# VHH binders against Probable tRNA-dihydrouridine synthase (dus): the designs that were tried, part 32

Target 1, 316 residues: Probable tRNA-dihydrouridine synthase (dus), of Aquifex aeolicus (o67533)
Amino acid sequence: MNFKKGEVILAPMASYTHSAFRRLCRRLGADRTYTELISAVGVLRNGIPMKLAYFTEEERPIHIQVFGSNPEEIAQASVVIAKELKPDFIDINFGCSVPKVLRNKAAGYMLQCPPLMGEVVKETVEALKPYGIPVSAKIRLGFEKDEVERIVEELQKAGVSLIAIHARTAKQGFSGKALWHRIKEAKKVASVPIIGSGDVKSWRDIERMFEETECDGVMVGRAALSNPWIFKEFKEKRDIEVGLKERMDFILEELSMMTEYMSREKACAEIKSQIVQILKGVPNSRELKTYIVHAENCKELVKRIEEAKERELLYA
Key: E = the ipSAE of ESMFold2; O = the ipSAE of OpenDDE; V2 = 0.75 times the mean of E and O plus 0.25 times the DockQ between their complexes.

## First folded at step 14 (VHH; framework vhh_8fcz_2)

Design j2 (from g1 with F108Y; at its last look DockQ between E and O 0.81; V2 from the best seeds 0.00; counts 0 for: pae E 2.1 > 2)
Fold by OpenDDE, look of step 14:
Formats: sequence, structure tokens, C-alpha cells
Structure j2 (fold): chain B 316 residues (1-316), chain A 121 residues (1-121)
Amino acid sequence: as target 1 above (316 residues)
Amino acid sequence: QVQLVESGGGLVQPGGSLRLSCAASGFTFSDTWMNWVRQPPGKGLEWVSGIDPSGGSTKYAKSVEGRFTIIRDNDKKMVYLQMTSLKTEDTAVYYCARDSPGFTQPFYDYEGQGTQVTVSS
């Protein structure tokens, strides 16, 4: 495996971790990236959704993340992806707790049946052997009941090569506190590398997670949206003050890169959510946020972003 | 309210045939991609077949391709699944499912109780 102990990884996040954002995070020091979750059924019915699956060499090592409810479907979809895109990993999502996904008995819903999870991984591993692509899994502690050791053991028996653990149950969603000590316990029974995740808010939290859990990697999610420089901060072991201008430059660059795999209009629409996130790190930015995101078209959006840059120059 | 009512299931011998029906109501049927999904015993949901709104395009899981045929009648708001050459592994509860509105990926909504198909000698 090409996984190295001590990696800091950008977490998969729906609607955010598209190619442009992943690349920018890699440039800032992320060691590994994941795609957004891709439906196995979707792949089989409609083909690979390239908006979600598109990646560049700069993003490697990359995990293409697949979710589903049926072992055969997931394996088949994975083969399609492996053959066409040749990612470094196929990652099986067993953690998403979005109601719509759960209603389809997929992803986090499967945490209720570790044997079925094992079957998914086993079939996928077997199916991907000809391609030499390993399988990873992203899990939670359990659906409702914490049984992370059992889950880890089941996945290992099935041939998983890497496990990321979000230290919450599916029922918790993103509420409550992540239980880092459970990652530590999982690590004790693991023969494969363990990536810890949950409530990582700063570069210092990354260090703490490594120390407290002895995990092999740390996955950063929401904190990277508001502060993608967190990866650089960790590498340099220092706080980095990022002003409005630099944040807006980040957004403009991201927007430009997004046009590689979607229309400009769509990119402008989608980038607004990222603008909201990245401005969380800017004091008193509520009005500015509102002003920018209410742009009526792409031209106006870019203009308003540029104006925001100028604002810092005038008042700094 | 969205309603999907499945019928036509039963016990059949291997090699036999069944025709499933689904009556849809409570949404714009003619604009919606329709699906059949099934849940085998002890397994998760499996997508079986899909048909686009116009009925001009059909898709099948590899496991049923060549044996199953999906059709729809937009005037009657019906979806059908003709199953032939049935195998024991086709045993499952079958559900009619619509694509979820507003999603780019094919999440499906199934509201019915499903219909049991049992293939056994």
C-alpha cells in the first residue's frame, strides 16, 4: 500500500469535495483525497457521474467513494470505476447518515449488519483483484449501538486495506461529541491502518488525535471548508492568518478550476456554498456573505468577489 | 400523497414466469423515472430495472438482463415487470420505486408494501 503513517487527509464531503477543492487542499498540504459519495446503482444505470468522479493526477492518492445497499451492485460499480478511472482506492461508504441514503438502506444503514458490510468488501476486493486496486472503508462507530471493534474485525476478514472511522454513530449524525477513545480501541484490534475523524477543528486537534488515539491518519472534514489552510498549518505547526483577499483568491481559483468539469453557470451556483464556508473565518463577514451570494449571475458574482478583495485593501 | 402499489407476486418454479404490476399515484408520473427494486432474504436492496419517463429507454441489472422486461403505461400510471426464466436467486420482495425528485443521483423512493416473489422447486 501507498499509505503512510501520519497522513492528514481531506474528508469526503458531499457538494464540497469536488476536484477543484481537492486540488487546492492538496496544494495546501493534504496528503490524500476522497471523492464525494457516488451511487453504485447510478454507475450501473447511467454510467460514471464524471462531475463527481473527475479527478486529476494532482489529487492522488485519491479514493473514489461508492455507496450502496447490495454487495454485487457495489462490486460491479467499483469494477466499472476501476477500469475506467484507475483510482488509487475504491472506498466504500458505510458512514453517510443522510435520511435519504438511509431510506435506501445504504451507507450508514448497513452498519446495522456487519456481516453484510463484510460481504460488500469481500466481493469488491475480489472483483478489483484484476485491477490491483485496494478497497478502503469509511465507517462510523455503529448505527445506533457502538460496535466498532466488531465492524473493524469483520471488514478486515473481508480484505479491507484501510479504514477511516468517524467517531460517531450514524444516529448521532454530526451531533454530540466524537468519541476519540473509541478510535483508540478500534486501533487495538486493527491489522490495517486506521484513519481517525470527527471533531477535528484545528491543526492542534490533528496532533492531539494522533497522540490520543494512535491512529495512522487523520481525516479533516468541515474544518477544511472554512479553513483549507489547516493542512498547511499542521505541516508548519503554526497558525496561519488568512485574510479576506487570500480567501477570495482561493474562491476565484476554485471557480476557475470548476469550469473544467461543469458549466460556468453551474460552477457559479455551486461555489456560493463554499463562499459561505470560507467566510466563516472572516470576522464580521455576514453582510459581505449575503452580498456576494445574492449575485444574479456569474459576472456579478465575480465582480462582487473582486470587490471584496478590494475592500480589504482599502480598509486593512 | 405518493402511492405505489405492487401486485403480481407469488410462488413459481424455476424457469417460470411472473408479471408484476405497480399502480402509481400522487405525483407527475409521466415525468418520473420508474424502477423495480428487490430485497432478497438477508440482503440489502437491489436495483432490478429502470425505465425513463417516455418509456423509450430501459435499463437492467446484469443479473436480470435478458430475462426481465420493464414497461410503463403513462396513461394508466402503471409500471410492469415481466419476469421470465426465473431463478431461485430471484426470490425477494419486489418494490416499485420512483427516482427521487431533485437528486442528481438515482435515489429511489418506494412507498408500497412490495410483492413477494418466491422461486422454488
Scores: ipSAE 0.725, ipTM 0.891, lowest interface PAE 0.7, mean pLDDT 95
Fold by ESMFold2, look of step 14:
Structure j2 (fold): chain B 316 residues (1-316), chain A 121 residues (1-121)
Amino acid sequence: as target 1 above (316 residues)
Amino acid sequence: QVQLVESGGGLVQPGGSLRLSCAASGFTFSDTWMNWVRQPPGKGLEWVSGIDPSGGSTKYAKSVEGRFTIIRDNDKKMVYLQMTSLKTEDTAVYYCARDSPGFTQPFYDYEGQGTQVTVSS
């Protein structure tokens, strides 16, 4: 398997971790990336959603993340993906708990039944043996009650190769605090690598999570959206100040890459959410954010981004 | 409000046939993918079949392909599932579901009570 202890990983985040963003984070030092979650039924009914599943070789090691409610469906969708795209891992999302996902009894809903999670992994591992592609899982501590040790034991018995743990329950969503000590306890019962996740907001938090939990890797989520440089900061063990011009250059490069797998108009519509996120790292950016994202078309969007770059140059 | 009303279930012998019906209202039916999903006894939901808005594209789970046919009638706002060569494994509550609007991948809205299909000798 290609996992190396000490990796710092870009978390899968729906709407954000498409190919362009993953590539830019890889270039900034992320050691491993994950696609956004892909519906198993969606694959079986509609085929592989290439906007979500597209990746380039520079994004390897890449996990294609699948979610669903049924072991056979997840395993079948995983085979379809493995045959066509040959990712380094198929990852099963057992953590997402947004209302629509729970209503479809998928992903985080399964945290209520660890044996079912094991069944999903076992069937997927068996189905993928001919392709030599291992299965990873992304979990939370439990649904409402913390059952993380039991969950880890079920998954590793089922043949999982790697587990990422967000140290909250599904019911918490993002409320409360991530309980890092629970990652440490999970590591104690694990016979596979454990990636720790939750409330990692700075490169110093990455160091602290390694120290406190003894996890094998650290996953960075929302902090990477506003500060993709966090990976480089960790590798160089220093703060990196990134101004408005560099942030807008990041966006322009991301937009250019997005057109490789979607239309220019779709890319311009979708980049707006990333623009909002990356401007969170810029003081007093509320009005600028509104100005840029309310552009009526792609030409105006790019123009307003370029204007923002010029303002910093002249103001500094 | 959105309504989906399933009917046509019952008890049937292995190898038999049934036709399920779903009456839809409260949304733009002709613009929406429609699906059948089922819940076997003691198990989770599984997707059975889907049909695109025009009726020109039909999709089936591997377990039912060749035995089940999904059909829609946009004028009557109806979806049907013609089931043949039924097996004991097809025993489940069957639900009609629409694709939820506003998502890039299919998510299903289940509104009705479902209809019970029991295949037993």
Scores: ipSAE 0.592, ipTM 0.861, lowest interface PAE 2.1, mean pLDDT 92
ESMFold2 (binder alone), look of step 14: mean pLDDT 81; pTM 0.824

Design j3 (from g1 with S100Y; at its last look DockQ between E and O 0.83; V2 from the best seeds 0.77)
Fold by ESMFold2, look of step 14:
Structure j3 (fold): chain B 316 residues (1-316), chain A 121 residues (1-121)
Amino acid sequence: as target 1 above (316 residues)
Amino acid sequence: QVQLVESGGGLVQPGGSLRLSCAASGFTFSDTWMNWVRQPPGKGLEWVSGIDPSGGSTKYAKSVEGRFTIIRDNDKKMVYLQMTSLKTEDTAVYYCARDYPGFTQPFFDYEGQGTQVTVSS
């Protein structure tokens, strides 16, 4: 199986973990990446959404993440993706609980019925056997009630190869705290690798997650948006201070890569949210952030990013 | 605000035909993908068919391809599903749904009560 104990993984995050960001995190030491979630019905009706599904060889091992409400639809979409793109895994999202996803009875909604989750995985595993592509799952502890041990049992019985667990329920969203001890309990009943996730905010938290839960890998979510260097910090076991110039260079490189799979104008519009995230690590950056993201076009955006770099050189 | 009213269901023998209708209001109908989604007894929802805003692109689930036809009338704000060669497996409550506005991937907005189709001898 293509998984090494001790991996540190970039979590899938809708709107953020496109190809460019995944590649940059790989270069900074992330061991494994996931695409943003892709609608199974969307694949069946509209074809593979290449903006979401695009990846390069540098990003392997790569999981293409699918979500839906119907086992056969998820399996069919997975076959379409597997035949065309040949990812290392098809990943099934059972964790997303945003209102529009729940109204479609998809992803996190299915945590209410572990046997249905098992059915989804079983059908997808069976459909993918001819292509040799394993199935992974990303779950939460349960919908409202914690049922993580039962969920793990259903998924491994169904043939899942790898499970990532965000240690909150779907109803919690991001509220409350992640209950890391529940990952440890899930690991005790698992016969497949377990990736732990939830409230990992620093490289020291990565060490603590491994130590407290005995999980096989650790997944970093939102913290990687403001500090992609967290992966390098863990590899080197030290804090790394990253100034404004280096953060802006990261953005410029990301923007350049994004044009491989979207128009330059769309890339310039979308990069603004990542600029906001990466500037959270820069003290007193509110006015700079506003200045940069209010650029009216790509030329102006790049100009303002370059201006920020030059000002740091004068005062740093 | 948004209203979707399904009709035209009923009891039909295998091999028979039905036409379902959906009357839409409360949104800009001509700018929106429309879909049919069904829920078989004791099972989850499954997507059946979709039609783009112009009516020029129609899409179908594999299970209904060649048997069902989706049609829209933008002047009347109507969507239809012409079903032929019906099978017992087509027994379900059928819902008309619009795509939620503002997303790049389809998410469905169900407002109606649906219409029951029962295929039985």
Scores: ipSAE 0.610, ipTM 0.870, lowest interface PAE 1.7, mean pLDDT 91
Fold by OpenDDE, look of step 14:
Structure j3 (fold): chain B 316 residues (1-316), chain A 121 residues (1-121)
Amino acid sequence: as target 1 above (316 residues)
Amino acid sequence: QVQLVESGGGLVQPGGSLRLSCAASGFTFSDTWMNWVRQPPGKGLEWVSGIDPSGGSTKYAKSVEGRFTIIRDNDKKMVYLQMTSLKTEDTAVYYCARDYPGFTQPFFDYEGQGTQVTVSS
């Protein structure tokens, strides 16, 4: 295990934390990355989805995140991934609360049965021993009822090496306020490192979470989408003003890197969601956002992004 | 709306055979990957087998490979699961499940009531 206390981690986020974005965040100071959640059954039926699993050495230490409902399936899929891609961790997702995932009795649904969670981790840990790859878990406080201490203890008993806690229940989704004090309580019963997450919106919040919860790491999610410089801000302990030009350059670089693992056309389609996120940090960018994301093709998209860069120069 | 109706389950002794059937309606069947999934007592949902839209490609969980056979009839909008050499660990409620459309990963839509398969001596 290579986890270091004090790490600031990029959270896994579906549709966002692909290789390009992870690399850029690493360059900005993220200490660790996670892939998007990958279906264990998908791996077994279709093979490793490389669009989701693709990573470079620059992204290490990296956790490949797997979700499922069956211990044996998850373990088998993890072995396939371990053998082929040799990540630093296999991470089991016990936190996703998306309805289609829950309907499959997977991820956050598993929070209803900590013993089964333990079985998943135990089998995965055992299966990965030949590869020397540790297992981590990303959890919430519980499905509906907060049982975070019980969950942590069960996972530790099973052999988990690292636990990330999103301080909400699965039922809450992303609503309400994350309960940071529950991370603190979980830390008290934990013998493995604890990563805290939820409602981290600034580099100052990162500091506060470390201080208030005594967690070993902090995971940054949505805030990193609109401000990937949050990692640099934390390292330098200062606000960093990032203008439109620099944000557009970020997008162009991300788009370029995305073509390593998907078609340009798909990359252009997918990057639009990131453009929406990164422009949240730019005042009065509503019209610009609309203008850029309505591009009809890649050429037009890039053109409009370039125009946006020039606009800042004209008004600077 | 989407309907998936399973049948053919029952009680059988170890080593026995069963044939499950699924009648599908309410979606473009011939364009959809179909699956069987099962839920054993006290366990999570387990994928059993899948078949591509054309029927030309079949996939099986390691636990059932060589014993189970999935087939489909696109004209009749039917999916079948022939189970042989049944084991006690095959005891579960079996569901017919389609892949959710528009996703790159297999999320299972299984709206049926399922059919109970019990393997016991």
Scores: ipSAE 0.888, ipTM 0.956, lowest interface PAE 0.5, mean pLDDT 95
ESMFold2 (binder alone), look of step 14: mean pLDDT 82; pTM 0.835

Design j4 (from g1 with T104E; at its last look DockQ between E and O 0.80; V2 from the best seeds 0.79)
Fold by ESMFold2, look of step 14:
Structure j4 (fold): chain B 316 residues (1-316), chain A 121 residues (1-121)
Amino acid sequence: as target 1 above (316 residues)
Amino acid sequence: QVQLVESGGGLVQPGGSLRLSCAASGFTFSDTWMNWVRQPPGKGLEWVSGIDPSGGSTKYAKSVEGRFTIIRDNDKKMVYLQMTSLKTEDTAVYYCARDSPGFEQPFFDYEGQGTQVTVSS
């Protein structure tokens, strides 16, 4: 198995953790990355969505994340992906609980039935044996009621190799507080590595989660969007001040990489949300943010980003 | 208001045939993939088949490929599922579903009550 205790992981985040962002976070010290979630039915009906599944060797160890509602569909889609792309893991998303996913009885909906989660993992593990690719799972504490120990037991009996736990229930969404002590209790019944997740906002929170939960790895979500340097901060055990120029250089490099797997126009449209996120770390950036993201085309977008870099240098 | 009305279910012997129909209204039918999804007794939903807006591309789950045929009629806003060589494992409530608008990956809208297919000797 390709997991080392002490890893700090970039969480999968729909619309954000495409190949370019994963590569840049790896360069900044992230130890492991996950693709955005990929629909099993989508793979079976439409083929592998390469915009979502594309990765480079720099991004390894890489998990390609699949979601669905049906064990046979998930296993079949996983084989298609594993055979073609040979990721380090196929990851099954059991955590996503946005309304459309729940209406399709997929992902986080399954937290209501741990035996079904086990069936999904078992079928996928069995189907992937000829390819030598292990299965990981990303879960929450439960759907409405916390059942995390039961869920962990069911998944490891089914042959899962690695479990990431977001320490909230599906019904909580992002409300309330992540209950880190529940990760510790899950670790006690686990015979596989446990990655802890939820409310990790700083490099000091990464240390605290390791200490409080005894988890084998820590996953960073939304905080990495505004501060990708959080991984380097943890490795170096210090706060790192990152100015506007360096943040804009990050965006320009990301944009350049995105065109390897999506059209330039799509990349320019999608990068705007990343620009919004990375500027949250810049004081008084509201007008700058508005100026940059209202660019009418790719050429103007890049021009406005370059202008922002020049203004910082003039006031240094 | 989106409406999808399934019909044509019934009791049939193994090896038999049945044709399901779905009448659609309340949306631009010719712009979307249409699908059949089923729920076997005591089990979750299972995607069966899909057909693209033009009718030129049809897709099937492995369990039904070669036995089922999906057809659409854009003028009448109808989707059909022609089922042959039926097996007891095909027993389920069958729903037609459209792909939800606005998503890059398929999500299904289920609006009807479904139609029961029972394959029993």
Scores: ipSAE 0.696, ipTM 0.894, lowest interface PAE 1.3, mean pLDDT 92
Fold by OpenDDE, look of step 14:
Formats: structure tokens, sequence, C-alpha cells
Structure j4 (fold): chain B 316 residues (1-316), chain A 121 residues (1-121)
């Protein structure tokens, strides 16, 4: 296995962690990336969704994340992905708590039945042996009840190679406080590396998580959206002030890269959500945000982003 | 109000046949990808088959390919699943499911109670 203790990882986030963003985060110091969650059934019915699965060598080591409800389906889809794209890992999502996913008895819903989770992992591991691709899992503490030790043990029995733990229950979603001490407890029963996740908001939090939980890696999620430089901050152990110009340059570069795997128009539509996130780090940016995201077309969007860059030059 | 009402399930011996029906209402049926999904005992939801809006394209899970046939009647807003050569492992509650609108990936809306299919000697 190529996992190294001490890694800081970009967490998978739907609608955000596409190839362009992953690459940029890698350049800023992220040690590992995950794709957005990909439907196993989708792969089997429609083929690999390349918008979601597309990656470059720069993004490695990369986990292609798959979700589903049926062990056979997940294993089959994983084989399709492994054969075609040859990622470093197939990651099984057992953590997503989005209602539409739960209604399909998938992802975080599976936390209600650890034995079934084990079956999913076991079948996937077996199916991927010919390809030499290990299986990882991203989990929460449980669906409603915390039973993270049981879950970890079940997954290990099944042959999982790496476990990421979001220290919340599925029912909690993103509410409440992540329970880092539960990661520590999970680590005690784990024979595989454990990645901690939840409420990591700064490079200092990354350090604290390592110290407090003794986890082997740390995933950074939402904080990376507003501050993708968090990875660099951690590497350099210092705060990095990133101005508006640099943030807008980041967005423009991301937009350019996005056109490798989607239309420009679609890229312009989707990048708006990232613009909202990255501007959270800029004081008094509400009006600017509104101005930029209300662009009517790509040309106007780019123009307004460029104008934003100039704004800093005028006042800084 | 989206409604999907399944029927046609029952008890059958291995090697037997069943035909499931689904009556759909409350949405633009002719524009929607329709599916059959099933939930075997102790297992998660399993996709069985899908058919595109026009009926020109059909897809099947590997486990049922060659044995099951999905068809649709857009005029009647019906979806059918002809099952042949049934196996014990086909035992499940079967649901008719539409693709959720607005998503790039197939999320299934199944509103019915499903129909029980039991294959046993």
Amino acid sequence: as target 1 above (316 residues)
Amino acid sequence: QVQLVESGGGLVQPGGSLRLSCAASGFTFSDTWMNWVRQPPGKGLEWVSGIDPSGGSTKYAKSVEGRFTIIRDNDKKMVYLQMTSLKTEDTAVYYCARDSPGFEQPFFDYEGQGTQVTVSS
C-alpha cells in the first residue's frame, strides 16, 4: 500500500471535488484525493460517468468513490472502473447522508447493517484482486447510533485496506460537533490506517487531530473549499494570507481546467458554487459574490472575475 | 402526486415465469426512464432493469440478463417486467422506480409498496 502516515487528504465533496479542484489542491499540498461519489448502478446501466471519474496523473494517489446498496452491484461497478481507469483505490462510500441517497438504501444508510457493509467490501476486494487495486471505505460513526468500533472491525474482517472516519452519525449530517475522541477509540481497534475527518477548519486543527486521535491521516473537507491553501499552510506550518486577486486567479485556472471534461457553459455554471465558497475567505465580499454569480453567460462571468482582480489592485 | 403501483407478484417454482406490472401516474411518464428494482431478504436494494423513455433502449443487471424483459407502454403509462427461468435468488420485493428528475446519476423514486416475488420449490 502506498499510504503514508501523516497524509493530509482532500475529502470527497459532491459538486466540488472534480478533477480541476483536486489538481489545484494537490499543487497546494494535498497528499491524496477522492472523486465525488459515483453510483454503482449508474456505472452498470450507463457506463462510467467520466465527468465525475475523470482524473489525471497529477491527482494520484486517487480514490474513485463508489456508492450503492447491493454488494454485487458495487463489486461489478468497481471492476468496470478498475479495468478502465486503474485508480489507486476504490473507495466505498458508507457516509453520505443526503436524503436522495438514503432513500435508495445506499451509502450512509448501510451503516445500519455493518454485516452488509462487510459483505460489500469483501465482494469488492475479491473482485478487484486481479487488478491489484485495494479497497478503502469512508464511514461515519453510525447511522443513528454510534458503533464505530463494530463497523471498523467488520470492515477489517472483510479486507478493507484503509478507513476514513467522519466523526458524526449519518443522522447528524453536518450538524453538531464532530467527536474526535471516537476516532481515537476507533484507532485502538484498527489494524488498518485510519483517516480522521470532521470539523477540520484550519491547519492547526489538522495538527490537533493528529495529536488528539493518533489517526494516520486527516481529511479536509469544507475548509478546503473556502481555503484550498490550507494544505500549504499545514505543510509550511504558517498562516497564508490569500488576497482577492489570487483567489480569482485560482477560480480562473479551475474554470480553464474544467473545460477538459465538460463544456465551457457547464463549467461556468458549476464554478459559481466554488466562487461562493472561495469568497468566504474575503471580508465584505457579499456584493462581489452576488455580482459575479449573476453573470448571464461565460463571457460575462470571466469579465466580472477579472474585474474583481482589478478591484484589489485599486484598493490594495 | 407521483404514484407507482406494482402488481403481478406471487409464489412460483424455480424455472417458472411471472409478469409484473406497474401503473404510473402523476408525472410525465413518456419523458422518464423507468426501472425495476428489488430488495432481497437481508440484502440492499438491487437494480434489476431499466428502459429509456422511448422504449428503444433497455438495460439489465447481469444477474437477470437473458431471463428478464422490460417493456413499457407510454400510452397506458405502464411498465412491465417479464420474468422467466426464475431462480430462488430472484426472491425479493420488486418495485417500479422512475429516475429522479434533475440528476445526472440514476436515483430511483419508488413510491409503491412493491410486489412480493417468491421463488421456492
Scores: ipSAE 0.873, ipTM 0.950, lowest interface PAE 0.5, mean pLDDT 95
ESMFold2 (binder alone), look of step 14: mean pLDDT 81; pTM 0.823

Design j5 (from g1 with W33S Q105S F107S; at its last look DockQ between E and O 0.04; V2 from the best seeds 0.00; counts 0 for: pae E 14.7 > 2, framework grips, off the site)
Fold by ESMFold2, look of step 14:
Structure j5 (fold): chain B 316 residues (1-316), chain A 121 residues (1-121)
Amino acid sequence: as target 1 above (316 residues)
Amino acid sequence: QVQLVESGGGLVQPGGSLRLSCAASGFTFSDTSMNWVRQPPGKGLEWVSGIDPSGGSTKYAKSVEGRFTIIRDNDKKMVYLQMTSLKTEDTAVYYCARDSPGFTSPSFDYEGQGTQVTVSS
């Protein structure tokens, strides 16, 4: 398969990991990318949401991630996506536990029934055979209780090609700590590559995850939003100091790339959440963050970003 | 408080008909796409049909196309599902659902208990 042991992956994160952000993380050293999750029923009812599904060749290997509550719907939506977009993988999200998704009895809700997860994967694998596109899965340890070994066995029997594991249960959400030793136990029963995820906050945590779990790849989530340079830090084995100017340059580049697949007005509205994230942990940035994100339009937003860059240069 | 109250289910023979009703409250109904979703015994949720806010655009799962009709009444805040030529595979709990406001990937909100439809000979 084209998965290489030792990969460091950008996690799919709804509202954040659109094409522009994925490309920038690839340029900073991420080895593999995933789209934001896409509703299978949404695809069947309204067609492929191109804002979510858009990607460029620079982003390969690319996983287009789907979620749903019904095996046949997920498989049908996957075929629609595969025919139109030809991703490297279709990924099935079994880990998302945001309240709206759980109320749809989808994604993380399915962790309560490993045989159903297997059915989803089996039907999707079979439906995608004519197109030569493998299926990957992103899971958690279980819904309330940890069943990760059983889940891994069900998925690999069903024909999954790659499994990413966030080392928490769905009920935990992001509370408590990720139980990395459970990824190691899952690896012992796996016959497919295992990507470890959960509480990876620094490049040193990436090394520690590989060492402690013996996983085949490491997935970085929320830490990448505030520090996309984490991928480069890992490749260079050093901390990289990133000032305000470089952070704002990242935002301006991201904004420019977003206009390839959405209107400038929509891009300016959406980039504000990433501005909040990229400024996280920057000392005394609260007033600056407020100033920038309260811009009334795109022209003013860009102006305020450029002002922030100039203020840093004056103090250098 | 968003509420969706489903009714009209029951036991019918194959080939029979039923009309399901959904009473909606607690949101701007006339601006919201509405859907019927079902859960067959031992299976996951399955989308059945959807209708846009104006009522002019309707969509159906392939398995029910030509047999089911979705209708809305914005004045009464009601959604209906007229089911005909019912088959045993239509047996399920049926839920009325709205599209999630502010969600960039379509998803459904379920707020009600659903209504049971059982088709058996």
Scores: ipSAE 0.000, ipTM 0.295, lowest interface PAE 14.7, mean pLDDT 87
Fold by OpenDDE, look of step 14:
Structure j5 (fold): chain B 316 residues (1-316), chain A 121 residues (1-121)
Amino acid sequence: as target 1 above (316 residues)
Amino acid sequence: QVQLVESGGGLVQPGGSLRLSCAASGFTFSDTSMNWVRQPPGKGLEWVSGIDPSGGSTKYAKSVEGRFTIIRDNDKKMVYLQMTSLKTEDTAVYYCARDSPGFTSPSFDYEGQGTQVTVSS
């Protein structure tokens, strides 16, 4: 599926952007989704990790995101994924800056060698031709030195179809300010659509990014965790007040959906991190957060979430 | 060392039944959710079924729901998968797997060699 200018995309986020959350964000107006990053080597050794790769038609257009350090392995893994799951895109992660990943010379580490990035993309593109699945890339401005124009040019030469740019270096991680003007500069040398990302905190920021950078799409990350309604806000061009009850309902729905592709216990464990995120949008929720996330089991967790809903109703 | 040893696979006709077994050792079995996953020929690994530590909660992939039953025996450290109404598309290597929390690792931790299930007329 071809990219359309003006799309607002849910960013891939490890431990958060699994199928349930992606679907809910799609329902709220996200135009495109990405899976969490999947290890190419893992795919080849153990098969496709379906907890990470599982998706429904509702989530399309979807990018299955793969990371690694070896062009051949990444290409091979991509073929395995393409053949089995037939996503709309295979996305190569060149942006993750988690130390564990960097130590393996993967993802954001590869930003140090744009030619190698090109090789990865080229081999993947070639390998995926029989399947008709295009390749996208998620990048940062560089590893330590900003060289985003060079990177973009290298990827384009290799046959990339879409590039998402997080306007930070890998060394910066999530510190400092994203440099939106660098997205604009990248756009000038790009022949493929450019998705801008970094420090998008509100629907207004989405508008501003479009205006300031002239990017073709905007990727929303952390802001979507605390406010998945940001997509709806953007579409409707208005602030949407979402109370505690609605947020808890969101969590309960997400939890229910998660059980489609993982154990109940695992779902209950993982959802706690999302509860923490979504409660950031609720004033004076520190105690409530602590209370809910310290539930001892799934039953207790659900009970405490329900109690939170009731509490909202008492104050309404 | 964590060990998961699968058995019970074989050749069966469509509509037939098989019971898979998994012997677990090397970890606190009674505290761990267990799963069955499978890998069809030329395809990726797919989740089939899961069971909580107590055995009180079970989940199934849509493709096997109503046909497969997962059970566990914590005293024996065994997990079972009763398969009924088998279909050709159920042909795969089946693995017993623990829940895995790592985002850079497979979603399920399986160490065994698996057991081959072939459904063919």
Scores: ipSAE 0.007, ipTM 0.243, lowest interface PAE 10.9, mean pLDDT 92
ESMFold2 (binder alone), look of step 14: mean pLDDT 81; pTM 0.827

